# Designs tried in a protein design chat: miniprotein binders against Enhancer of translation termination 1 (ETT1). Part 2

Target 1, 377 residues: Enhancer of translation termination 1 (ETT1), of Yarrowia lipolytica (q6c872)
Amino acid sequence: MAKRPLGLNKANKSKKKKLDSAEKAEKAVAKEISPENDESAEPAPALTLDADEEDDMGQLESLYKNWTSSERDSPRILHGVVHECDSLLQKAKGEGLPARFHEIYAASLLDLAEFADKKKPVKKKKVKSDDVAPETSDMFVDAALERVETGLEQYPEDAGLLFVKSRALKQDIDEKMSAVSKEERKETAKKMISQLNKILEVFKLAQKHASTVTPAQLDVVEELIELSGALESVVKQSDISETTLVACEKFYNEILASEKDENTVKKAHRGVGTCKMIVADSLLDLLDDDDEDNDDTVELAKKNLKAAIEHFQKSETDEDGEFMVTLAETMIQYGNLFETESDDQKKWYGEAVKRLRQAQRLGVGKYDEMILELEDD

## First folded at step 1 (miniprotein)

Design Gb (from G1, 20 letters changed)
Fold by ESMFold2-Fast, scan of step 3:
Structure Gb (fold): chain B 377 residues (1-377), chain A 103 residues (1-103)
Amino acid sequence: as target 1 above (377 residues)
Amino acid sequence: SDERIEELMQRVEELLDKAEELAKTGDPEKVERLAKRIEWLARLAEMLSKRGSPEKVERLARAIEYLAKLIERMSKKGNPETIEQLLEEAEKLMQEIEKLSQE
């Protein structure tokens, strides 16, 4: 789920077009902007930039902010950012560009991978790499990794670049896993565990050099947690996620101890809550009908779920219906660990119902059947 | 979604196996604990389907909810013959869930 919290995501992108019978042909002919912006850095439409035209980095930053503040459902802004990066790179030939330039460039290339087809590269001819525009998701990931390494050669301790490298390496694992046959999936996943350990080292280095972090940089942690769980599922090993969760939770707690930005603090609370929830789920999976220690395991699961709920509540807002559903889900899971019809179970089911009703009011979904069951006498 | 569905099916299978073993010993507390956990899985699947998930996830959620209700009835009745019959129905429903997974 961490790929796009708000969205339609890959379902819309796999279609590669927006066409219905209701489209008016006359208006289609008048359009100059192609929906296909993949093969070249076609100029974006005129955008309002807050920076002076002679401040090249300020213009790039303003353009990139249009992407990060958007719903991230259109690649047009990203193509504009990449085009501007290409222009600046050509203009600055022989002159050093700042770490932030390489960070924005690499991040934009990586984000464009989400809009590209997952098809095999066609050309095996001797072609100059610098002259080849990425066409597939794996090519965009490779381009992002090349760009971030170029930046790190000049700025080896830049936290922003190290965070992007972690995210790009994670996406590289996803591309490699998608490219192999079902029969090779488990063996490939075992090889990817070593790459995951390298990602964690890069991430720890990024944390050491970060004076502050942005909400966008914290998205890397969520992606690493999801990756570790996916690999664990494929290889059938129960401890892969544990190492990742320990490192990620430590990072979130250090952010909570030092950071003052409210949005970053809320995101860190959601992160800790998610880590606690995953730990609780793993503990419940260890329940054994021959083991008298089940009561201890259940109590530890309760402790982790209660902590998850408390962290989630510190990040709760009246406008985030999707997160209310996640919080309600955690409350239901917690309530299910109490005796049937106990005061504790009724309390937590009641709290979950409140969040589900609010999510429905916000248009997130319909939960009438679940609410009816939770309110059952 | 296919990997998520496979994960849920594996968890349901594991819980049904444990419920079957507990039915043989007649331990009502353990059976009720398993029923609560299966009920949680059913609600989790229902929430996932209501968030705009594919039609197959919705069918899976309903099947898991029905399994939870069968296990709950099994724990309340305490009759070995009825418990055995409910486990057979749960196993049959789990096979239907398998047919709903995307290849």
Scores: ipSAE 0.000, ipTM 0.251, lowest interface PAE 15.2, mean pLDDT 68
ESMFold2 (binder alone), alone request of step 1: mean pLDDT 60; pTM 0.467

Design Gc (from G1 with L33E L37E Y40E M44K S63E E65M A70R R72L L73R R76L)
Fold by ESMFold2-Fast, scan of step 3:
Structure Gc (fold): chain B 377 residues (1-377), chain A 103 residues (1-103)
Amino acid sequence: as target 1 above (377 residues)
Amino acid sequence: SDERIEELMQRVEELLDKAEELAKTGDPERVEELAQEIEELAEKAERLSEHGSPEEVEQLAYEIMLLAFRILRMSLKGNPETIEQLLEEAEKLMQEIEKLSQE
């Protein structure tokens, strides 16, 4: 029996939308952490340094290490890092500061954006000035970009600075898309396509000059892939995801061929799985646009979703509830491509239910309604 | 097997030539990017015929399918039957390459 393309596409989008909404709600809850009140009178911090008090960069490294090794739930350490950077910048009059200084400064400004209030929808851009401290998330991103460019002017091939630039440019796209009105969203997304391509080139350059690949760099790649899909969904006739997926999947496969660190390998598998899932989603969108017989498109989508599931399973752990929801979503999409009530559909819906129940046990969210629909349909 | 791999690479080149022809009937703004992508894939096919691993064959097949999908989107106004034929040929070629990579 031939499958009904329109029915499959609609059912798939409806179930994915419910799952995406649940994931978004969980992410929103994770973001709702009470702001750390730095307004309390701050005594001078007594920081234990790894270096001599005359080694300014050693002091900065020790302070920044306190941030990177912490739970990263308080902006106080970041404000301390920025203050130390400002002090060193004044002392040096901008001369003789190494690439690492600019990297730490830019990264700290970028991380502070996550603790700052979001820019309101009305676009009232205040001209940047060295005399004006950033207060909103977009201002911190702008400050980080300015600092990383200052560093790159002096150290154009520094991998650390190029990595921070890639991350800052991605956050800049997020800020611009969040600040734009509904009516301007499509036009803004079109402009962001060229910026996304620039990010990919900066990232490739960073990898060329890096001695090793870190799990943090793989997280950036994952975010770029997700961003490319979001932009493509706004700009109907785009090939952004395809261009991005080719570059990113090739990078992940290089990591899988050479890397032995278990955590890095698992992240690379998640990356490949995400690439395959996005390809499948794009193929399924064709079923919504054309009511003709699309058996070949359905089979290609099945192959990509099956590959995505296999890569995701190589990276799954019993404690990662958020990822269990992502894996369940992929399994639901795959199941939707089989004939209603077939053994294959029941198998993959059953596997998805197992992951959703585990996610609930881990406190990620409530999926009772979705589980009921999957078990009875 | 070497002789068959070379034959498949020739079919890849023929398929890419057909894709380039279809691109000329679509969005002119994308022609330059598509031509570059086709050239890069042709170069990869040539390299793979000399020193390719099974993984590289599978990756090339994947890239060819992505290109075919992209051509479908760009040239949707160009005869849909021809685009469907191109995708079917690309899929068959990928299956044959995968089959040989497992020998």
Scores: ipSAE 0.000, ipTM 0.172, lowest interface PAE 18.4, mean pLDDT 68
ESMFold2 (binder alone), alone request of step 1: mean pLDDT 60; pTM 0.468

Design L1
Fold by ESMFold2-Fast, scan of step 3:
Structure L1 (fold): chain B 377 residues (1-377), chain A 98 residues (1-98)
Amino acid sequence: as target 1 above (377 residues)
Amino acid sequence: SDERIDELMQKLNELLDRIEQLAEKIEELAKEGDPETVEKLARKIRLLAWRLMRLAKKIRELSEHGSPEEVEELEQEIERLEDEIQKLEEELEQLSKE
């Protein structure tokens, strides 16, 4: 009903052609900046403490350091890091960002998965504006994998990106195993074995290209050992853990041969010890039913347990009571393989008692009954 | 999963009692049996006792920070140990009859 003849304001294309080329160019440049960034330009959650004004990557590193140096209890810092990554990605326009950018972005997305719920997008009372879809842990893992692949397309041999990829692939297996029904668990686990092998290859490549490896980067190796045991339990195949243990032990031994960082070396010694202990445990399980080769199996188990003890002792600290219990348990298992009341059994039970008493002093647990039993032998 | 953890602890204590009974029986056999066979069985009993202690620690850890999947893994391991203990009980019973 607005029918005044000139009220329709006919479009003037001649005016548009005069000045608009510059206006269109300015608008086109601005158009590539996220409308959401312009629309929701709120203050950052935290200010960076160590960054200079002109160093974009320095600011990102400072924000990420705030997260890695924190107790990692609050996702607020991670959301700040991701927001800064989004800002830098928009600013970069047609120019590549460094490998470290993609590494921090992917790692932050992956860490956010730990704070996210598993597939509970309940739109109860609200019709949300859809600023962001409800983000679940699997969505964060998928986003992290996509970001790592984007970085690896440009930097295929970057160790940092490859380490994050190995961690993200491991978490992807966890998400897929958690998402299936009990009836589908075995079939899904069989498919995940091929993914486990892929993670081993990615970690191997990361280690090859790394000049140094941090303790945190070695955490994935421990997680892969645990995952292989879980998959083997579901699938009922004995070769999964054996293959994974051999590969993981090799990764740790390569660290021991080349790495100089004391904390990384100690972690690698604990890793080798754990691999040896798992091998010994598997060998001892064979004693349950097979009498034919028990003596040979026992000797092989002794060899592995002795190696485990030696590696654990290389990583022993006076303050780690939980690890003292692990070492004591390994010593007890080793002592149990010797003749009752032999000098060897008494020696290893005695060493175990020392660790159990120290663990009690550190408040880890109460072992009085076990100590009493061990001291009699 | 507090109920499942309580059930695991109850089952663990039951298995520990059964291991204690096996240890008593092997002490009796030590006076009349073949020393090598008795020593092998005594070692099996000690290894099972150690495995049960390790599981007790894992069950306690799960009561504070465990996932349902970790609880299911411990349930399966306890079932395996129960089967091993039953086999040893049957083996010792057979030896006592000879």
Scores: ipSAE 0.005, ipTM 0.372, lowest interface PAE 10.0, mean pLDDT 76
ESMFold2 (binder alone), alone request of step 1: mean pLDDT 82; pTM 0.794

Design T1
Fold by ESMFold2-Fast, scan of step 3:
Structure T1 (fold): chain B 377 residues (1-377), chain A 82 residues (1-82)
Amino acid sequence: as target 1 above (377 residues)
Amino acid sequence: TSEEDQRIDELMQKLNELLDRIEQLAKEGDPERVELLAQLIEYLAEMLERLSEHGSPEEVEQLEYSIELLEFAIRLLERKGE
């Protein structure tokens, strides 16, 4: 009785839900949920500098490189970078600092926000002052925005500054959404949609002026897709995520057309694949067993999943077990759209099994039951 | 190349049809969303015109997928509007 595409899709969605549940449980176990520990006073870490002592910007670049090349688990490195920025700003006295100075300063302030307490300072009637050091995540985000705007006043077309601005504006939305009361959530989310659209324009401008794009600069694109979905869930019937997906796929495709850095290209391929997969999921959510248009919807979903698989394969590496699970999941979704026991379904389930076995060998999780189920048909 | 040129013409016609559909959506909805979609269509049309002179088949295929994603987004907006 597996002759109807809709019947096949319903049965196969059960298999996908089973795999999704197992994967979610595995990923949750991989991430330890620990209570917040009290911070202890520790000496600032010693930083290695390879720059010329007379080159102030070279020293700042070396300090910042120590942060970007680290595991990014210690805010002390960032405090060192910010301190050096403050020293250089004091020395400048209006002589002008390069765009890169403002970029590093703003990026470091923004990264510090991730380590900061979200609670506001105890002084209730404290007027916001530029003389007050940031103490909470929202204060660091505000300081980063002020710094990037200062840089853009002098360097309005600097790609680095524009990329940092897009990231800072996104984090500003996160701060405002996390601070809002339940009663104000929907109204605040509606206002944040305008800021989301502004971020898309800023990122577009950044790419226009960029000669190269780093993988880190592309991180905000994936975050914008996730944010748009979260905002849409709060502001029902706004369709924000679809519009955002179109813009974000365009950003990734521009990278694929112009960029030569292997890591950036790999990230862009993963991004396009993710966009295609989200489109396919939305299409499949529209399926109704009694709907006569389902064959067209299934065909469009197949096309998107096939494209997602091809982009994911171009970014595949032997050592990235978590990504192998993502690729396997996409292959299973694709296989689910074919007739039960067909050669095509067996092929794609077989490809998924290969990735799941490799992910297990790399210690990402255990998929023995899923592998048996995929091979039993 | 004549097959490629025909495909590019078909994609350009499709972009013009999507622009007409967005204009209809503008009469009912948020002008900021419609403006963003219109800008994306204009960009895709410019890229498609560039590819008609110097593009590879692979680049045309990539742009076709972007146009299909845009059509999907417009279709969802139209369905929810009804």
Scores: ipSAE 0.000, ipTM 0.375, lowest interface PAE 12.4, mean pLDDT 76
ESMFold2 (binder alone), alone request of step 1: mean pLDDT 76; pTM 0.694

Design T2 (from T1, 18 letters changed)
Fold by ESMFold2-Fast, scan of step 3:
Structure T2 (fold): chain B 377 residues (1-377), chain A 82 residues (1-82)
Amino acid sequence: as target 1 above (377 residues)
Amino acid sequence: TSEEDQRIDELMQKLNELLDRIEQLAKEGDPETVEQLAYEIMLLAFRLLRLSLHGSPEEVEELEQEIERLEKRIQELERKGE
């Protein structure tokens, strides 16, 4: 016999809470931009705009460009963007706004989360009888997710919105994992694996509908790889790191097949190289406590490290000293798998030394001891 | 067991052989299909690593069958054009 669930299943209450959260985030941001202004006065833009006054979206794009072209170390520009978004939303009564409006608004709310206080599970929050509302990072992430969903209801195949959704969902996992108690960590991680799988599908859909992909839009891919490893370390008997790595390498290879922007292509090559390195490291970890040589495992690790080096070399630039160190380390790892003092080992140690010397010339660090060790014959 | 360890070693060698074969196919075959096969080999390698640490004989047999199916797919692609 069918049994009806007992309890308060109020979907409308959940939706109202989400709307209230987004509204609070918007109002908190707007309040910082406009110091005690008369309600009859129109709010002034936070920065000088290059767009025509008659073009509301052009003004928003110009203001947002001031954020994306900045060092992104101050939330003041973001507060200006969110305030302008709120103004446009009120003027349009929520109708007729393009996908780009929802994308800019959601991205700005998400970026503001980085400047807000993070919710700590050990932090004792007293019951607030005070009027001041908390402005926490989880509130901004929730507001960003709601804004993206509002945009996707109208524009379900918009690549820009789908990319922001993937980034917001990833940040939501970070917030939830940070907020949970140690006792609840494993159960929360299991639920977050389902959300990680959702992010992979969202990113795949974003790429399918994208005509071009920016380097910034690819940032989430490397974060998903790192997150999958962290989640797997909490939950045992999970293949999530392996399946995530395979999916992410496919995302990078799709860029290499279709994208023409040199910076995006370079980032994709670095991404594939990193994926190959992680595979090699996993293979070599198997051998750390094994006294017996496993030639087949070593050969598979060599193939992955060589592929990593080739992809890294295609993304190498004369000015990126930090990346030269990463490439040198990969070359050293590869050289270590050859017989001591072999021609192959000497070749790859030599290539590594070349990169380390250049990194030193660029002021990244001092590698004199490593260079001496690699050149010791 | 030592018998399972030997099977795992043989399967790892087979995966290396299959990687070499798809590299040859990459010059003459469909690049998209070759990439897909490379990803499948990578997943099989991870599963083989996991089995070497915590595997059962049944799981090793299942993985061996999957590798055999993959080899047959590669053989069919190698016959393409003949």
Scores: ipSAE 0.000, ipTM 0.436, lowest interface PAE 10.9, mean pLDDT 77
ESMFold2 (binder alone), alone request of step 1: mean pLDDT 80; pTM 0.753

Design U1
Fold by ESMFold2-Fast, scan of step 3:
Structure U1 (fold): chain B 377 residues (1-377), chain A 82 residues (1-82)
Amino acid sequence: as target 1 above (377 residues)
Amino acid sequence: TSEEDQRIDELKQMLNELRDLIEQLSKEGDPETVRELMEAIYELLQALLDLREHGSPETVLRLAFEILELSYEIQELSEKGE
């Protein structure tokens, strides 16, 4: 069991206490500014109707494109896509449908899960998506998995289908965790943890056959990292997510070595940075009161935080205020590991202040008191 | 159990050998050697993951952590800094 260290460096300890006080005050202000009760507008979604395409698949692609290019805040387009898929399935009696058909169908079923109620199915028996209509989010996820497996039976190396499968498998874990009772939660989490690396392997297989990957597709890897931490907290074991973290970091580095798309590269840099930051947090949690043992751990934590900052800076964008806060927090953690009032500490606190000011300008929050403490003014 | 402990001891010896190689590399700075060492670390991590299903989870985790530490040292050696 990791215990809180009593102190690393007296100067850093003093600065850390000031920063903790500033953060507490800032959070109190943010809490006082509760979300407003303003009514959201109900804008009509941007829809285009293509009367004719070269073939049935062309029409399905156009309909699906209306969904992927929209704000994705209404299930109406998805219901239209699924209806068209059902019609094509009936029309294709005795003939195979292309991999893209199964991909669009499965993806649409999976996306519909986000709009459905989270409830366990009334009947425990498995039902095929092509025989009965799903009603709950878990039924939509199950239908999506059945559809993607049908496609993979015919097209085992199709990248699109493998990407959808990895996303559906991750969503399946979320559904199972949401549906389980408090008494079963820990046991279910233990079972789900063993599946995380299998999902990453499906994703890696998809990327191999695609030879590339989009930023949106990489969301699955980020979600696996977050899910591993959430599941670990449920089972109260600190070592079970490390395998997933190591595998995800390695995969992001492989993406960085091979990908040329700027947005995908930025997304992968954020992923590596997050992995490095989690490693640094774990290292700092291992500190004890023995100063001799702490020196090596602190230096390793510094290396990980520095690497995290460098990767985050390569993914930096002036429009993402929430990310600016994350980067600033990482910079503050790094600065805290240096001697109080040192040039290094002042440098990193200064860089953090710049990001906090930018986040304020973008409307993310108010950080005035924290900025004053970091500037030692 | 005895055979499992033997495999874990072999992995510990491989880690010690990697540390010696890293110390030698810090004087020469050969990029191809760094790549080979990173590949060896990856293979050791895969071996530890295989053992995790049947071996001592505490020992496996400790060795994985040491391999990560070595990985950072290798990355540092591969950089043209100052």
Scores: ipSAE 0.000, ipTM 0.198, lowest interface PAE 20.2, mean pLDDT 72
ESMFold2 (binder alone), alone request of step 1: mean pLDDT 66; pTM 0.514

## First folded at step 2 (miniprotein)

Design C13
Amino acid sequence: SEEEIKKLAEKVKELLELAEELAKKNGDPEVRELAKAIWELLREAMELAKKGDPETVRELLRAIYELAKEIREMAKKTGNPEIEKLEELAEELKKLIEELEKK
ESMFold2 (binder alone), alone request of step 2: mean pLDDT 61; pTM 0.472

Design C2
Amino acid sequence: SEEEIKKLAEKVKELLELAEELAKKGDPELVRELAKAIWELLREAMELAKGDPETVRELLRAIYELAKEIREMAKKGNPELIEKLEELAEELKKLIEELEKK
ESMFold2 (binder alone), alone request of step 2: mean pLDDT 63; pTM 0.514

Design C5
Amino acid sequence: SEEEIKKLAEKVKELLELAEELAKKGDPEVRELAKAIWELLREAMELAKKGDPETVRELLRAIYELAKEIREMAKKGNPEIEKLEELAEELKKLIEELEKK
ESMFold2 (binder alone), alone request of step 2: mean pLDDT 63; pTM 0.517

Design C6
Amino acid sequence: SEEEIKKLAEKVKELLELAEELAKGDPELVRELAKAIWELLREAMELAKGDPETVRELLRAIYELAKEIREMAKGNPELIEKLEELAEELKKLIEELEKK
ESMFold2 (binder alone), alone request of step 2: mean pLDDT 62; pTM 0.474

Design C9
Amino acid sequence: SEEEIKKLAEKVKELLELAEELGVSPEEVRELAKAIWELLREAMELAKKGDPETVRELLRAIYELAKEIREMGLSPEEIEKLEELAEELKKLIEELEKK
ESMFold2 (binder alone), alone request of step 2: mean pLDDT 60; pTM 0.455

Design D1
Amino acid sequence: SEEEIKKLMEKVKELLEKAEELAKKGDPEKVERLAKRIEWLARLAEMLAKKGDPEKVERLARAIEYLAKLIERMAKKGNPEEIEKLLEEAEELMKEIEELEKK
ESMFold2 (binder alone), alone request of step 2: mean pLDDT 64; pTM 0.530

Design D2
Amino acid sequence: SEEEIKKLMEKVKELLEKAEELAKGDPEKVERLAKRIEWLARLAEMLAKKGDPEKVERLARAIEYLAKLIERMAKGNPEEIEKLLEEAEELMKEIEELEKK
ESMFold2 (binder alone), alone request of step 2: mean pLDDT 61; pTM 0.483

Design D3
Amino acid sequence: SEEEIKKLMEKVKELLEKAEELAKKGDPEVERLAKRIEWLARLAEMLAKKGDPEKVERLARAIEYLAKLIERMAKKGNPEIEKLLEEAEELMKEIEELEKK
ESMFold2 (binder alone), alone request of step 2: mean pLDDT 61; pTM 0.460

Design D4 (from D1 with K25G G26D D27P P28E K77G G78N N79P P80E)
Amino acid sequence: SEEEIKKLMEKVKELLEKAEELAKGDPEEKVERLAKRIEWLARLAEMLAKKGDPEKVERLARAIEYLAKLIERMAKGNPEEEIEKLLEEAEELMKEIEELEKK
ESMFold2 (binder alone), alone request of step 2: mean pLDDT 59; pTM 0.432

Design D5 (from D1 with G26N D27G P28D E29P K30E G78T N79G P80N E81P)
Amino acid sequence: SEEEIKKLMEKVKELLEKAEELAKKNGDPEVERLAKRIEWLARLAEMLAKKGDPEKVERLARAIEYLAKLIERMAKKTGNPEIEKLLEEAEELMKEIEELEKK
ESMFold2 (binder alone), alone request of step 2: mean pLDDT 63; pTM 0.524

Design D6
Amino acid sequence: SEEEIKKLMEKVKELLEKAEELGVSPEEVERLAKRIEWLARLAEMLAKKGDPEKVERLARAIEYLAKLIERMGLSPEEIEKLLEEAEELMKEIEELEKK
ESMFold2 (binder alone), alone request of step 2: mean pLDDT 61; pTM 0.452

Design F4
Amino acid sequence: SKTKVTIRVEGLSPEEAKKLLEEIRKLAEKYGLEVEVRTEGNTVTITVEGDPEKVKELAKYVAELAKKMGAKVEIEIEEK
ESMFold2 (binder alone), alone request of step 2: mean pLDDT 81; pTM 0.756

Design F5 (from F4 with T6F R8L K18E E36Y T45V T47L E76Y)
Fold by ESMFold2-Fast, scan of step 3:
Structure F5 (fold): chain B 377 residues (1-377), chain A 80 residues (1-80)
Amino acid sequence: as target 1 above (377 residues)
Amino acid sequence: SKTKVFILVEGLSPEEAEKLLEEIRKLAEKYGLEVYVRTEGNTVVILVEGDPEKVKELAKYVAELAKKMGAKVEIYIEEK
């Protein structure tokens, strides 16, 4: 509210200090695993890759592929990828490395955060404990963000780096929300809303510069929708859920307009369907809140639920039992908006029963009682 | 033309890990291989590159030695 106490020069200095700190954190992570007594640029006993940068990157890609092709249940392959990145960084003296190097390094640091201990919650915002904490998930997230920024300084429009940045910024929100005291949750959530808006802009920029988008790169969009709801529940005085939902639906629609990869297109259809479902649920909640004429609201809810079903059907597979339950629930909600025992209600309840029976056959759950109720109407 | 191998060893004490590292360094020098080794707690991560036959011999030696020390070993081979 008050005045502008800080100049642009101070902001630039702060950014540089933060970048230097993260580079030190990356080096500390690399050093922790190696029995070395030196902190200088002294040569570690390192594996030297053949001849040129393309061969080096080809080998790094192969190592990273072992991780992305695995069940992702073990951090051991990630440690190998990080060691390779460290060796290449040392060989290049920090210069001449492609955007893909920074992307793989940042993504691997970010993925390692999932296997690290969480930062302990603090009752008040204070200086960290005198106890030396082991490497924590927040340290890996911070290191990933600084690696992405290092890459983006040299390659500001690289889609891969921008997608990793959006994912890392989302994980940063998770870390900060999990580490804060109960008394600080609301103030922290308000700050995280600003970061969420930043993530939406970063993802928009990533998509603009991407020639193709993978299903994995699109994963963050559904997480942002869920996060926006969680943050709004804490803050209350916010339109962040509505704003986020509008932005995310636009991201999915851009995929549907331009992307040719079948798996990414199917994921985008599920995303649009989910957005339409959330709109319908909000509309139906209004029916519980007042006694005004609800016919228009019911018709708008029907329109959104029908659109959700159509998008979900375009992404349906015979082996995804959990998704069949989601589709069945959508069909039931839609059927509920028609006159009791009408042909339309019977049709949609019948379609829902088919999905519930298949989900049950796949071992997702037991729906016998629900199926009986739907068939008795 | 070169083979790259990642060897992961779990379940060693810090003292046992140091002994394993010393043996690996001696063998790497004997075979003229460049080896990158990292130790974190009871986990040792070893990266080796070079002649396929020599790299495979080193990997076999490490696996046998670590098994004698009671450790779990996983080996990942990157072939061009």
Scores: ipSAE 0.000, ipTM 0.173, lowest interface PAE 20.9, mean pLDDT 76
ESMFold2 (binder alone), alone request of step 2: mean pLDDT 81; pTM 0.756

Design M1
Amino acid sequence: SEERIKELMEKLKELLERIEKLAEKIEELAKKGDPETVEKLARKIRLLAWRLMRLAKKIRELAEKGSPEEVEELAKEIERLAKEIEKLAEELEKLAKE
ESMFold2 (binder alone), alone request of step 2: mean pLDDT 75; pTM 0.686

Design M2
Amino acid sequence: SEERIKELMEKLKELLERIEKLAEKIEELAKGDPETVEKLARKIRLLAWRLMRLAKKIRELAEKGSPEEVEELAKEIERLAKEIEKLAEELEKLAKE
ESMFold2 (binder alone), alone request of step 2: mean pLDDT 67; pTM 0.540

